# VH-VL binders against Putative inactive neutral ceramidase B (ASAH2B), part 10

Target 1, 165 residues: Putative inactive neutral ceramidase B (ASAH2B), of Homo sapiens (Human) (p0c7u1)
Amino acid sequence: MRQHRQFMDRTHYLLTFSSSETLLRLLLRIVDRAPKGRTFGDVLQPAKPEYRVGEVAEVIFVGANPKNSVQNQTHQTFLTVEKYEATSTSWQIVCNDASWETRFYWHKGLLGLSNATVEWHIPDTAQPGIYRIRYFGHNRKQDILKPAVILSFEGTSPAFEVVTI
Below, E stands for the ipSAE of ESMFold2; O stands for the ipSAE of OpenDDE; V2 stands for 0.75 times the mean of E and O plus 0.25 times the DockQ between their complexes.

## First folded at step 1 (VH-VL)

Design m3 (framework fv_modakafusp)
Fold by ESMFold2-Fast, scan of step 1:
Order: structure tokens, then C-alpha cells, then sequence
Structure m3 (fold): chain C 165 residues (1-165), chain A 119 residues (1-119), chain B 107 residues (1-107)
């Protein structure tokens, strides 16, 4: 009954109240930053290797301000949940950010750092098999004497299994 | 502290348009979706649609598509539901109700707006 | 669309009685069922969310249970102030759908 699902992105902005909101918002509006040794879309917390229907699969990625994606959406979605299809040896999109089962949370940190959490609430109707979660974002970069640019990126979780037992 | 305050009762003729407002206070407007629910006199609750207050993207139930427009104004923390081509069957109380992105219930409701459609 | 079939449509009970209302979904919806209380002339009030979680400030005599397609709502000891219409609602998929309601009255 996917064709009756709604098409909103369901973005939730988690606010950090340990610093002034004005300063934090200004920094995040100007530039996005990845932690040292990481890049945007890197997996900070992978999904578990196995889930049962009714459980919640969760992946945390190095994130960027989702406001950048409103104007420059590459995949028309912040996230996908994909199921591996062995017959065609390809990943099939099961749901995206408009699906009731998915949630996207963006947590603002300091100095342009942020995390993106993708949750998939595995429905009882889910087919058993191998799944993965992907995140699609855009980061804002500004070099000295150059105009600001918006760069697309993506992250992909390790595969995990969904079982019915 | 958290409140949803709706606009006052309306009396309209068939074919008219009504626009109901739902002004919020006490929380971050864009952190919750806003639902609209219809209740005809003596009848049950019927979901009309909702809006993602962060993106402004609405989703309207098929029964109301073409007649209902749901919008949100982040500068005034106000959601709106506009119903056009009014019929006597649209006589009802209309509620706005917020829902968190975890989908754990509509925890705060407006007081309701009565719309009467009569000739 | 997911249909929510609620029963009974009305019931009469005495103060102190145990009251049980049921809801059946037309397909599996995991635990995405909420229960509301509506008193005459008032907006609905959330009592139970996620099938079994009690909303903050709601008396412990109210409870919910179930998963998949079959859900129940219970008032363990009916009080006079509990006289109202109760609705289940699925939050699994749009369009959101409510049960037909159960009117609870005192004998």
C-alpha cells in the first residue's frame, strides 16, 4: 500500500542548548564540517547485523544541514531503505523519507558539526532478506575569496538481515 | 504551556470557501507535524490531512483532494486549512492536532472550529 | 487504506466495572495504535499511544494492549468522569484512520 503513503521528508531537528542558538545557527548556515578523519556521509554507528520485523533499524551518519538539500536535492529524498534482490543482483528501494516507517533526525553540534540519524521501523509486512540504509545530503563549503558552494554526498550502511523469527 | 488556538466559528453558504487558522505557542512549530481532523455532528473523527511544518509539504486524504489546501506559516507559527466548494455535508467541527515525528499520538489539540454550511 | 473496526459502538456499565473496547486493523500495523477520549463539546484527549504506553497525566486505570491487527483498551474500574466516547486510531500509514468510536455510559 506504498502508493498511498505520503511524500513528506519528516525531518526532525534536534537542538543543542549548551550554546547560544543564534551563534550555532549562524555557524551551521555558513559552513558544514566533518570530524577530523571523517567525511560527510560516513557511518558513525552501523545497523545491527540482524533485526526482526517490528524492530527499529538505526544508522547514524556524519551529517550536514538538511536546509542545503531543500534547494539542491539530488535523489529527491534524504534517505532510502533498500532490499537486495539476488535474481537481478541489484538493490531495490523499499521506502524513502516519505514513508511512514522511516524517520530522519538531524542533530546540530558545534562549529558546523552534525549527525544524521536514519531509523527504519521494520513493518510486520516486511519481506525477510538483506537490507541497507542510505543517506543523501549536501554540505555547504566556503573557501577564502571564493563564493560558497553546495556539494552533494551520500553514505551507505553495512548490509543487515531482516528475519521473521 | 503548549497551546493550539483555532479561529472562531464560521457560517457559510454552499459553494463558499472557509479558511481556518491554528496558531501555536509553547513549543518549536517546525518540530511537529500538524494534523487536521473533521467531525460531523454526532459522528466520529475523520482525518483530512497533515502538513510537514518544517518543509511546508502537505498530504491530503483522497476524499478531500481538490477541495482542501493545508499550509503553514513559520513566521507566525500558524497552520491553515482551507476548504472550498462547501456543501451542507461539510457542516462539522474541524480540529488541528500536533504530532511528533515519532508518530506517538496527537498529544495536543486545538479547541475546534465549528463550520456551518446552510442556505 | 487501513480500516479500523471498533467494537462495541456503545456500552453501558456501572461505576467500578471493568470496561473493554476492541479495535481490529485490516492489515498488520505493529504497535502503531493510539487511543483517545472525547467528552461532549470537547476536543479529543490522547490516553494511550503505541498500543500500550500511558500518556503522561492519564490515570493508571486506563490501559492498552495488542499488536499486529488486534488491539484492546481497558478501563479497570469505571469512574463517573470516564463517561465519554473512545476512539482508536492507527499511526502506521497515511491516511490516518480512526475507529468508529465507542460511547461509554453509566447504567
Amino acid sequence: as target 1 above (165 residues)
Amino acid sequence: EVQLVQSGAEVKKPGATVKISCKVSGYTFTSYAMNWVQQAPGKGLEWMGWINTNTGNPDVAEKFQGRVTITADTSTDTAYMELSSLRSEDTAVYYCAREGWDYYGMDVWGQGTTVTVSS
Amino acid sequence: DIQMTQSPSSLSASVGDRVTITCKASQSISSYVDWYQQKPGKAPKLLIYAASSLQSGVPSRFSGSGSGTDFTFTISSLQPEDIATYYCQQSYSTPLTFGGGTKVEIK
Scores: ipSAE 0.000, ipTM 0.483, lowest interface PAE 17.2, mean pLDDT 82

Design m4 (framework fv_modakafusp)
Fold by ESMFold2-Fast, scan of step 1:
Structure m4 (fold): chain C 165 residues (1-165), chain A 121 residues (1-121), chain B 107 residues (1-107)
Amino acid sequence: as target 1 above (165 residues)
Amino acid sequence: EVQLVQSGAEVKKPGATVKISCKVSGYTFTDYYMNWVQQAPGKGLEWMGWIDPEDGETDVAEKFQGRVTITADTSTDTAYMELSSLRSEDTAVYYCATDRYDILTGYFDYWGQGTTVTVSS
Amino acid sequence: DIQMTQSPSSLSASVGDRVTITCKASQGISNYVDWYQQKPGKAPKLLIYAASTLQSGVPSRFSGSGSGTDFTFTISSLQPEDIATYYCQQYYSLPLTFGGGTKVEIK
């Protein structure tokens, strides 16, 4: 479980607090919210630039309630681990959320804020190379007097290297 | 100077259809949902449904499903409510109303003057 | 559907009296309640939104309070021009639903 304090500047909150912000937060209790200056799927904590086999790669994304994805699933998965293939200049999926090596954690924060943590427990059989982690989610949006809508989003981590030494 | 101006009173026979208009001015028609509200004589307010004029999507209360059609014409900034298979119980004043909660500036609420529909046998 | 139960159905009070009207939601609706005033032969007029926020131009003798399921509308000092029927309305969920109304008359 991670703290969501990075979503708020506590000093500015105390010094510049307004009724409009309070009302916004109350109204957004039942919907997913992204922090100011961020969008859903944005990376809050990137993976390290390099990992060895046997280590755990971790990425934290601006998240949304995974319940939204149960029937609206894009890519049939919450996450992928992808390896770069230079000869085809493309990313190849090596793992998804059904893999034993991956873990998905959703942590609900303040007033509709949340984060999604993706872990990849790098197996000893992993090939050395360049990898990335992607997150696929859906956020619930509701304007006053409009029905709620479910919007898909995706986030992609910076690339990182896996080495066998 | 926001105005919602509704069409005039109607007298209909049971089984007929009535179509009420609501012409807006003074704001951007597509920025707000348009609601329709029924008020029977001496009774309270009852929500019938709404339309999003931007895309024409509607939602209608269960009591009125199958009999109410709500439409909007963005070329004339006019919303319509059509009620079919009229019964004596449909005798009422019908209001169009638009509201939007803007988080920074608060609520906006505009109502038409009402249209009286009398269904007599 | 969320049911809004409003009480009383009618009341009579003297000029200067404090008038209180209550509204109860059948489920939690946070602060998503509006209060309307309707004078005979006229369309409703919004007085209070978000349970307690006074609409611009509305006299300060009108106030609202409450959250969750129980809401109150108050006129601190009743004036002759306040003779009207008052309605609560929830906008937490579709369909939008109104209370049954409270008719306020002066003695």
Scores: ipSAE 0.005, ipTM 0.458, lowest interface PAE 15.5, mean pLDDT 81

Design m5 (framework fv_modakafusp)
Fold by ESMFold2-Fast, scan of step 1:
Structure m5 (fold): chain C 165 residues (1-165), chain A 123 residues (1-123), chain B 107 residues (1-107)
Amino acid sequence: as target 1 above (165 residues)
Amino acid sequence: EVQLVQSGAEVKKPGATVKISCKVSGYTFTSYDMNWVQQAPGKGLEWMGWMNPNSGNTDVAEKFQGRVTITADTSTDTAYMELSSLRSEDTAVYYCARGSTYYYDSSGEFDYWGQGTTVTVSS
Amino acid sequence: DIQMTQSPSSLSASVGDRVTITCKASQGISNYVDWYQQKPGKAPKLLIYAASTLQSGVPSRFSGSGSGTDFTFTISSLQPEDIATYYCQQYNSYPLTFGGGTKVEIK
């Protein structure tokens, strides 16, 4: 609500800008959309093949409105950073969105398009090895004459190496 | 310059499998989707499926599900389309085509195409 | 699936004529329509994207218009090199679907 006044002023302006076009835009609800040829969670920009401790690993995913995930979270987080452990031949979660080392940014695009950027600020204490970043989200979909549906999705980055050199 | 170069023509017997390659150059292979399109002799264009070579995610049109496998080798910047259980009706030219840019859906769909690979299925 | 109905299936026109091709989508697809030209023995070439945007390097005699379900492709003054089959394609949703094509011939 701290931006309520500015938002209401803008809404009032849009309502007076043009009666038919502005009202139609306000009545049309925008659902989450993925670019053609892609699905929600697809990697738009992969992490680099290699990072050193102290650097920032960044992955950009096809995103969806994070408000969909607040009540519907399957994984209790928007993201994980995982390290491959050869002894168990499995990926182990190193940190999630509650970690100070991670940042989650959602960037709105046009007509329901958006990007989700995950950053991992690699701590000096990070162990060398193979890592990956995962994104967990939910998209809102509504077909004509059907009720809106919230669908879960996930995306996983290509693996990258962290070195201490 | 952007180029998509496909493997050469193939003649196959019914029941065989064909694997067509599409080697790209002039752009970052993992930044664009790759699509496959079938065109039977004297007929129109039919979309078969797509792949995101960065993620490995694929989708195949219902008509081709179970028979088409789309893969990529990012070390050689090459996309592949494999079609199994070949019938005479699969005789066609097969095209790879580059999808939209990896950010926002503001560009056209297939801006660059391979030259096509002719597959003839004969008894 | 979204069906793209393209009309006419073929036409013959003289050099200098205005040629018009239409596509109708079975569902609303906003402006997510591309138009392609395919010459005999060659791969298709993108001419128009987002219903009305001319692809770089494509002659200005080609144009597109429409939104929702009804789309039009126009050649303002037909040239001999324009002999080809033209296809519309929707990219609003998967599976991607093409129109049946319009064969343009010079009489």
Scores: ipSAE 0.006, ipTM 0.491, lowest interface PAE 12.5, mean pLDDT 81

Design m6 (framework fv_modakafusp; at its last look DockQ between E and O 0.23; V2 from the best seeds 0.00; counts 0 for: pae E 10.3 > 2, placed apart)
Fold by ESMFold2, look of step 2:
Structure m6 (fold): chain C 165 residues (1-165), chain A 118 residues (1-118), chain B 107 residues (1-107)
Amino acid sequence: as target 1 above (165 residues)
Amino acid sequence: EVQLVQSGAEVKKPGATVKISCKVSGYTFTDYYMNWVQQAPGKGLEWMGWVDPEDGETDVAEKFQGRVTITADTSTDTAYMELSSLRSEDTAVYYCATGYDWEGFDYWGQGTTVTVSS
Amino acid sequence: DIQMTQSPSSLSASVGDRVTITCKASQSISTYVDWYQQKPGKAPKLLIYAASSLQSGVPSRFSGSGSGTDFTFTISSLQPEDIATYYCQQYWSTPLTFGGGTKVEIK
């Protein structure tokens, strides 16, 4: 199973307006927007309530341009698949965007709108249980006459069940 | 408040070129894409392409590929659509359209009628 | 390319009737659908954005719903001034595509 990511290999920083070249480069960056009544990371299409092992769980989130994610020393993660552990009353990560069974697609819309699609190709070895999918991104906020700001956000799908065949 | 003002009607011969302007006022020109829409007489709406005035990036529908050039001039806050190798079926009203927000096209130019006849 | 199949192509209804127009996208497009009204000789006017959000200044008798592939536009009580052609439009990806339009007339 292949992984696809769409992001720039360069970093974006908050810049001061100290030169015309700096201002021009800032103004050439694409702003991100969310649909009215929604915020970045909101779920646009939840997973189905139930899947069998071997099926593909898919969630669509309100997204932002992956180039806004800052390269840093910490391992990047765009998504996690988590399983609920009732004994500890906590969610445990079972795979992430580096895993063979996950896919991340970014779909650029117009006017700063975009979606992030996360797929989990449920392995035959997955334990039955309650799962969720999370998405982690960064949006660019730019007002005219103000410095750009890059903000982190996350989205969390409603829980769904995985059962065996 | 927000206005998109297009250049006037044109009559052209087949094979000629037309260039329509769309001057913007009332919002920051570089904040949103400028789109062009064709409407042939008695027909529906058809998207031709867009330009991002911020960096000049553009896209053109395959129907118009090779014949349409869409540009923006930030010094005059004016977008342009140039259609070359005109055919009789290019007779239409042409609109520029944009959104102040990510809410679709809430601002439209008044339309420019182009007539292509022998 | 994403096809927007709009239905019906025309309709006639009485003042006060509920009018429903549908669009079906050839693939999932989330809520990236607008609805436009176009009166003869005028540019289109945005009524509904993001499938269900009412544009400022638009009467509340207009509404929209749907997500994914199936979208509905409704006029809850048709008024004489609502005579127009209505278009859905997807803005999920280029090329942007419009439905074929629905001409609405009063009986």
Scores: ipSAE 0.007, ipTM 0.530, lowest interface PAE 10.3, mean pLDDT 81
Fold by OpenDDE, look of step 2:
Structure m6 (fold): chain C 165 residues (1-165), chain A 118 residues (1-118), chain B 107 residues (1-107)
Amino acid sequence: as target 1 above (165 residues)
Amino acid sequence: EVQLVQSGAEVKKPGATVKISCKVSGYTFTDYYMNWVQQAPGKGLEWMGWVDPEDGETDVAEKFQGRVTITADTSTDTAYMELSSLRSEDTAVYYCATGYDWEGFDYWGQGTTVTVSS
Amino acid sequence: DIQMTQSPSSLSASVGDRVTITCKASQSISTYVDWYQQKPGKAPKLLIYAASSLQSGVPSRFSGSGSGTDFTFTISSLQPEDIATYYCQQYWSTPLTFGGGTKVEIK
């Protein structure tokens, strides 16, 4: 798995006054959660329908802790930018999380909630066409009296158009 | 049906301690955090803290740190909020509240009025 | 801490009127906002969760919208039974924080 651009643990103003050991246990017990009615990879904020080259496309997904992907290589990247090719009727990857044009931000919320934000800084050289952004992650699930399970998921944004100036 | 039933009204002197209970039924007590919310007369809602009934872990708002203790008794499915060193400004209605995955407080106790007066 | 600035603090409207309440978060909180209704002497009642999702059993005249920092709660057609104080709440991070409330009255 490639190094993401940046992930942020939102520091709570107040931490429990528990011992360091208790805090550690709490951290180890944290499972990823999706908002009610949502699942991991769902789009919380889609990209705009249209962008011009030089603009920044942004998509926000229901996220999960990127640490879950460290030991699981189901996906080789946290994100892809893909362009639709009419000739092959397929989506072609034009960028991933190692690209200079992309940014990946993981924002940690309350009690396992988190968002994954993908930015695509559309280069001036980008070809006009139809694009989409995908997010790949792993969520940690912990059922009562069962060992933790790491599950893979993926999200796909609605398509958007890139046009020239 | 989910129900949160709180203990009755309390009248206390300044400096005293009050302990309010919240008995739960209709769901698995340990599945969700229990929150406490303060509402002074004619004022808004203020989150005090929560307890995880499963392991007793708590988080308390800074305003109440050092004075509030939130606990849970899994044998009786009851959460408690203890507030010490009571002041006149602690006069308020106190609610227990819980919800699924923090998307909202779906269930509330009926509230407990605490009056602090000399 | 995340502050939720709610506006207005009070309003009076006629039956059938459209009522709008706003909440502004001090920082981006995506859609992690709830709206509550509280009638005098009663506990709050959840009406809207996740900024725009209607809680089960809640009349369709209630709605919510917004993301990031700006959120709106709407009553499309005010009814007499809607007299209450309404609160927004964020649950993106602790401490959980509420808006100051909006007292809604009928003219």
Scores: ipSAE 0.508, ipTM 0.810, lowest interface PAE 1.0, mean pLDDT 90
Fold by ESMFold2-Fast, scan of step 1:
Structure m6 (fold): chain C 165 residues (1-165), chain A 118 residues (1-118), chain B 107 residues (1-107)
Amino acid sequence: as target 1 above (165 residues)
Amino acid sequence: EVQLVQSGAEVKKPGATVKISCKVSGYTFTDYYMNWVQQAPGKGLEWMGWVDPEDGETDVAEKFQGRVTITADTSTDTAYMELSSLRSEDTAVYYCATGYDWEGFDYWGQGTTVTVSS
Amino acid sequence: DIQMTQSPSSLSASVGDRVTITCKASQSISTYVDWYQQKPGKAPKLLIYAASSLQSGVPSRFSGSGSGTDFTFTISSLQPEDIATYYCQQYWSTPLTFGGGTKVEIK
């Protein structure tokens, strides 16, 4: 009887605690958080004011798990590099995350904190002018009294100049 | 003006518990993690842990786990650090410090001296 | 844990000298390094954040550089009021860790 009780308690214990622990760890891993006083997409490290062709422009943003974006991607990309066009007074997309010259790195921090690094390896063919880098993401939010939701966000770097030589 | 005001100096016997307060003003208490930093006489800075005043979540450095309890009271905008089982090597100045997670500690308390002797 | 190895532990220089302090992280931490100044009996003061950004109100003679694992803090022209201990700190991950400190004295 003691053996039967001991075996039953072990089985029940494993089902309750391992299941609860697994769910908690999964939820904590997936839930996205912004640093205090900041929002998703905020610039943590801006690009330099100026770059030359052949250099690497880099921007770091407050990030979120890129898995959230796979099903909810409205811009069909995690990032864009845009050039200002004075004639139309608009920003023109030069490249996105499918371009060989761009790199996207997601760095996971603590309990849902993360950052997204966008690099643009400026090709020799780049036209001089004013550029910016944008990041498109989605964060997972869950309140105690509400089901989890996926919210889109975007961040935009300060403008920077690309010059020749 | 942002201010972090800590409680006064404490003298304790080995084995005792000390609880230090850090009252904030001039910003929204729940916007930033509150960190605690220990500095033994003539030594460097050592991070002890932080609390998130918004939900009470904490992270405590391994060295202090089991002895340190960090809490926040949003009704009084006050953070607390409680250190138990005091030893002579816990004699130090204790600071509360806060700021953006990604921009370092912009704001520091004035420090609380804790002396553990005899 | 990320270890921050700071060097030198102390230095003596003359007013007007260029002073350089270095920190090495045990793993890559991007630009997630801050530099603090601490004067005797006072709380630390943030001088440089994100490896190279000057905190508002801090004199331009202070600067920082570096990324990844190697970081440098410089005082371009040492002033008497700069006598202090300086610390680097990483905020890439917990536990947050400080360098061992560099005591700057005037000859």
Scores: ipSAE 0.050, ipTM 0.612, lowest interface PAE 6.5, mean pLDDT 84
ESMFold2 (binder alone), look of step 2: mean pLDDT 93; pTM 0.944

Design m7 (framework fv_modakafusp)
Fold by ESMFold2-Fast, scan of step 1:
Structure m7 (fold): chain C 165 residues (1-165), chain A 122 residues (1-122), chain B 107 residues (1-107)
Amino acid sequence: as target 1 above (165 residues)
Amino acid sequence: EVQLVQSGAEVKKPGATVKISCKVSGYTFTGYYMNWVQQAPGKGLEWMGWINPNSGGTDVAEKFQGRVTITADTSTDTAYMELSSLRSEDTAVYYCARDYTYEWGSGYFDYWGQGTTVTVSS
Amino acid sequence: DIQMTQSPSSLSASVGDRVTITCKASQSISSWVDWYQQKPGKAPKLLIYDASSLESGVPSRFSGSGSGTDFTFTISSLQPEDIATYYCQQYDSYPLTFGGGTKVEIK
C-alpha cells in the first residue's frame, strides 16, 4: 500500500459534557459500542440510488475506533469502492482508502459510540455501472476479568448507479 | 525489548531537504501509529504528524503541510520523516514516538526515539 | 487548536519538597492529558496518562489529577534525579498540543 492522501480529522467530535457524563465516557472509551438494535458496520445513511461523474457518493456506517485496525488484520484498508461486473457476476475493487478519490472520517460520540463516513469523489474517468462501498473495521471488546479482544467486522452499502449523462 | 533508533545528526544548508529515519524493534511495527515531534531550542515540544504503518495513511499538522512527508517501510520496520525547503527556524531536535493502538482516548507516547539534531546554517 | 497553558515556567525546590505543576486547556478536554519528563539531552519519558494513571515502572511519588480544563501534576517528595523539564499534552483532538514546559531545579 502506498500513500495517496492524508487522513483528515476522523477522530474529532465536538460535544459538551457534564462532569458525570465525562466520567462515564472515560470509563467506556476502552470499548466500542453499537447503538441498540444495530451492529458494527451497519449502514446508518445509504448512498443515493444514482450519481453522476463529478459528484460525491457518501455512506455513513456504525463505526469503531480505527486505531484497532492497525493490528495484523486480514484487510489492509478501511474501505473499498467496488464495481459490479456482469460477465463474471462479481464485484471488482476499483479503489480503496489509499486513493485520492476516497475519504474516511471517523466521528466519536458518547459512551463508545461512533460512526464512520466514507466518501467517494467520483472521477470523470469512472465507468458507468453499478457500484457499492464497503467499510472494514475492528471493534474493541472487554469482558469483566478478561483481557481486551479486537474483533473484525465489515459493512456493505446498498448498490448505487453511476451514470455519465 | 522495544527500541526506536533514529538516524544521526544532520547539518544542512537553507533550501535543502533532510530525511530522518526511525528503525523499530521489539514489537510489531504495523500494530502502532508512529508520531513525529519537533523540539526547537527553547520552544518546547510540537507535534508534526503521524503515520499508520499498516495502511500508509498519514496526518500532518497544518504548520508543516507542504514541506513534510511521512513514510514507512514495513520490509525494514523503519519510519521516515522528510522535511524540505529547510529554513533556520527548522533547526531542532526531531523525535519519533510510538502511539498505543487500543485506546483512542489515551493517544499517549509510550516509547520515543533518542532524537535527531538537524542544524540549518549557511 | 486546543491551547495548553502550563505554569510555572520554572521552579526551584529542595529535596523532599512537594512540587505542583498546573496545566490549563483552552477548552474542555475531559481527562485526556498525559505528562512527560524530559532530562537534559534526552528524549521525553511518559509518566502519567489519562490525567491520573501512573505509567508502569514510574515511582509512586509522581501523580496527576484534574478534569475539564484544569490539570495538576505533583511530585510528593522531590528527589535529585527528578531535575528535568515536565510537559503536559492533550489528546482530545488533533493537532496534538503540548504545554510550554516547567523546568524543575533543586536549590
Scores: ipSAE 0.000, ipTM 0.476, lowest interface PAE 13.7, mean pLDDT 81

Design m8 (framework fv_modakafusp)
Fold by ESMFold2-Fast, scan of step 1:
Structure m8 (fold): chain C 165 residues (1-165), chain A 121 residues (1-121), chain B 107 residues (1-107)
Amino acid sequence: as target 1 above (165 residues)
Amino acid sequence: EVQLVQSGAEVKKPGATVKISCKVSGYTFTSYYMNWVQQAPGKGLEWMGWINPSGGSTDVAEKFQGRVTITADTSTDTAYMELSSLRSEDTAVYYCAKDSEWLPYDAFDIWGQGTTVTVSS
Amino acid sequence: DIQMTQSPSSLSASVGDRVTITCKASQDISNYVDWYQQKPGKAPKLLIYDASNLETGVPSRFSGSGSGTDFTFTISSLQPEDIATYYCQQYDYLPLTFGGGTKVEIK
């Protein structure tokens, strides 16, 4: 079973569908799916506009099964925490999924739907500035009578500010 | 601690209806889907359907559509499976089984003890 | 419906033997396979989830492998308490379907 079961019980991650949606799945293979009108990596819950050191920044993305990424991972990580650097006008990676400060949680949903939650536990050593969180995944797509394909995607949160005061 | 307790054995006539209960304890009933599985004597396992106790949405395998009704009572933390128009081939042990994820289509980590239903003339 | 063909239907082995059973899906189901143990008169017990992950509290002699259409369940050193019927189950397609079961007995 799953580590972090208590966190996985959080009801705000649950997606509920009408009975007509359940009927559709009887005709189709259960693959990775995005909610209607959304795409993989879309932000379902953005981070707050501002955090203090010691707080937890959280972003929820439209997710896909992380097993798809084990073999096909192009970014060598499921997630990054990036800080904006004004001098070069670029984003700098400060954390990835190997960092002690980050957590990646995958919640399996209905009809191949899922959520990917990225948490960044902002350390006391974090520099104040503008940050963002990114999610890198792969979705499995299967059309009827066609072979399954694995497609890469990425999502990026709105920027948020970290302050030390 | 976590336990699924099913109602006792039933003996029914062909054409009758049987309703089996599955009372849960030790976890939040509305957080996990509940599945129903049939096992005929000396045979394997066959999935019948599931219910989301939060909201009451259900899905039933085609073989059982029209004869099976799955319900949940959140005031008593009890799931029910009702099978109508009983036939001799419905003689089986019926299990309730909890999804290990709080959403469906995963492993069944906790099972009820089973309810034997015998359909005889 | 996805057909899960489990083989063999039964086997007899000695204590300490390596036992393997296989499960073949009628079409690609990725790694969405679980394995259960059922002792006579008892409810099934989950052993392996997502093809290869050992359920908590389950002895390490049990293992699973495979992806796509071909899956294997192994008991590395058979113990007397392992006498049971084992079932694979797919959950990639509805309806959920089980293999026919493999009865494991001691010689």
Scores: ipSAE 0.000, ipTM 0.488, lowest interface PAE 12.9, mean pLDDT 82

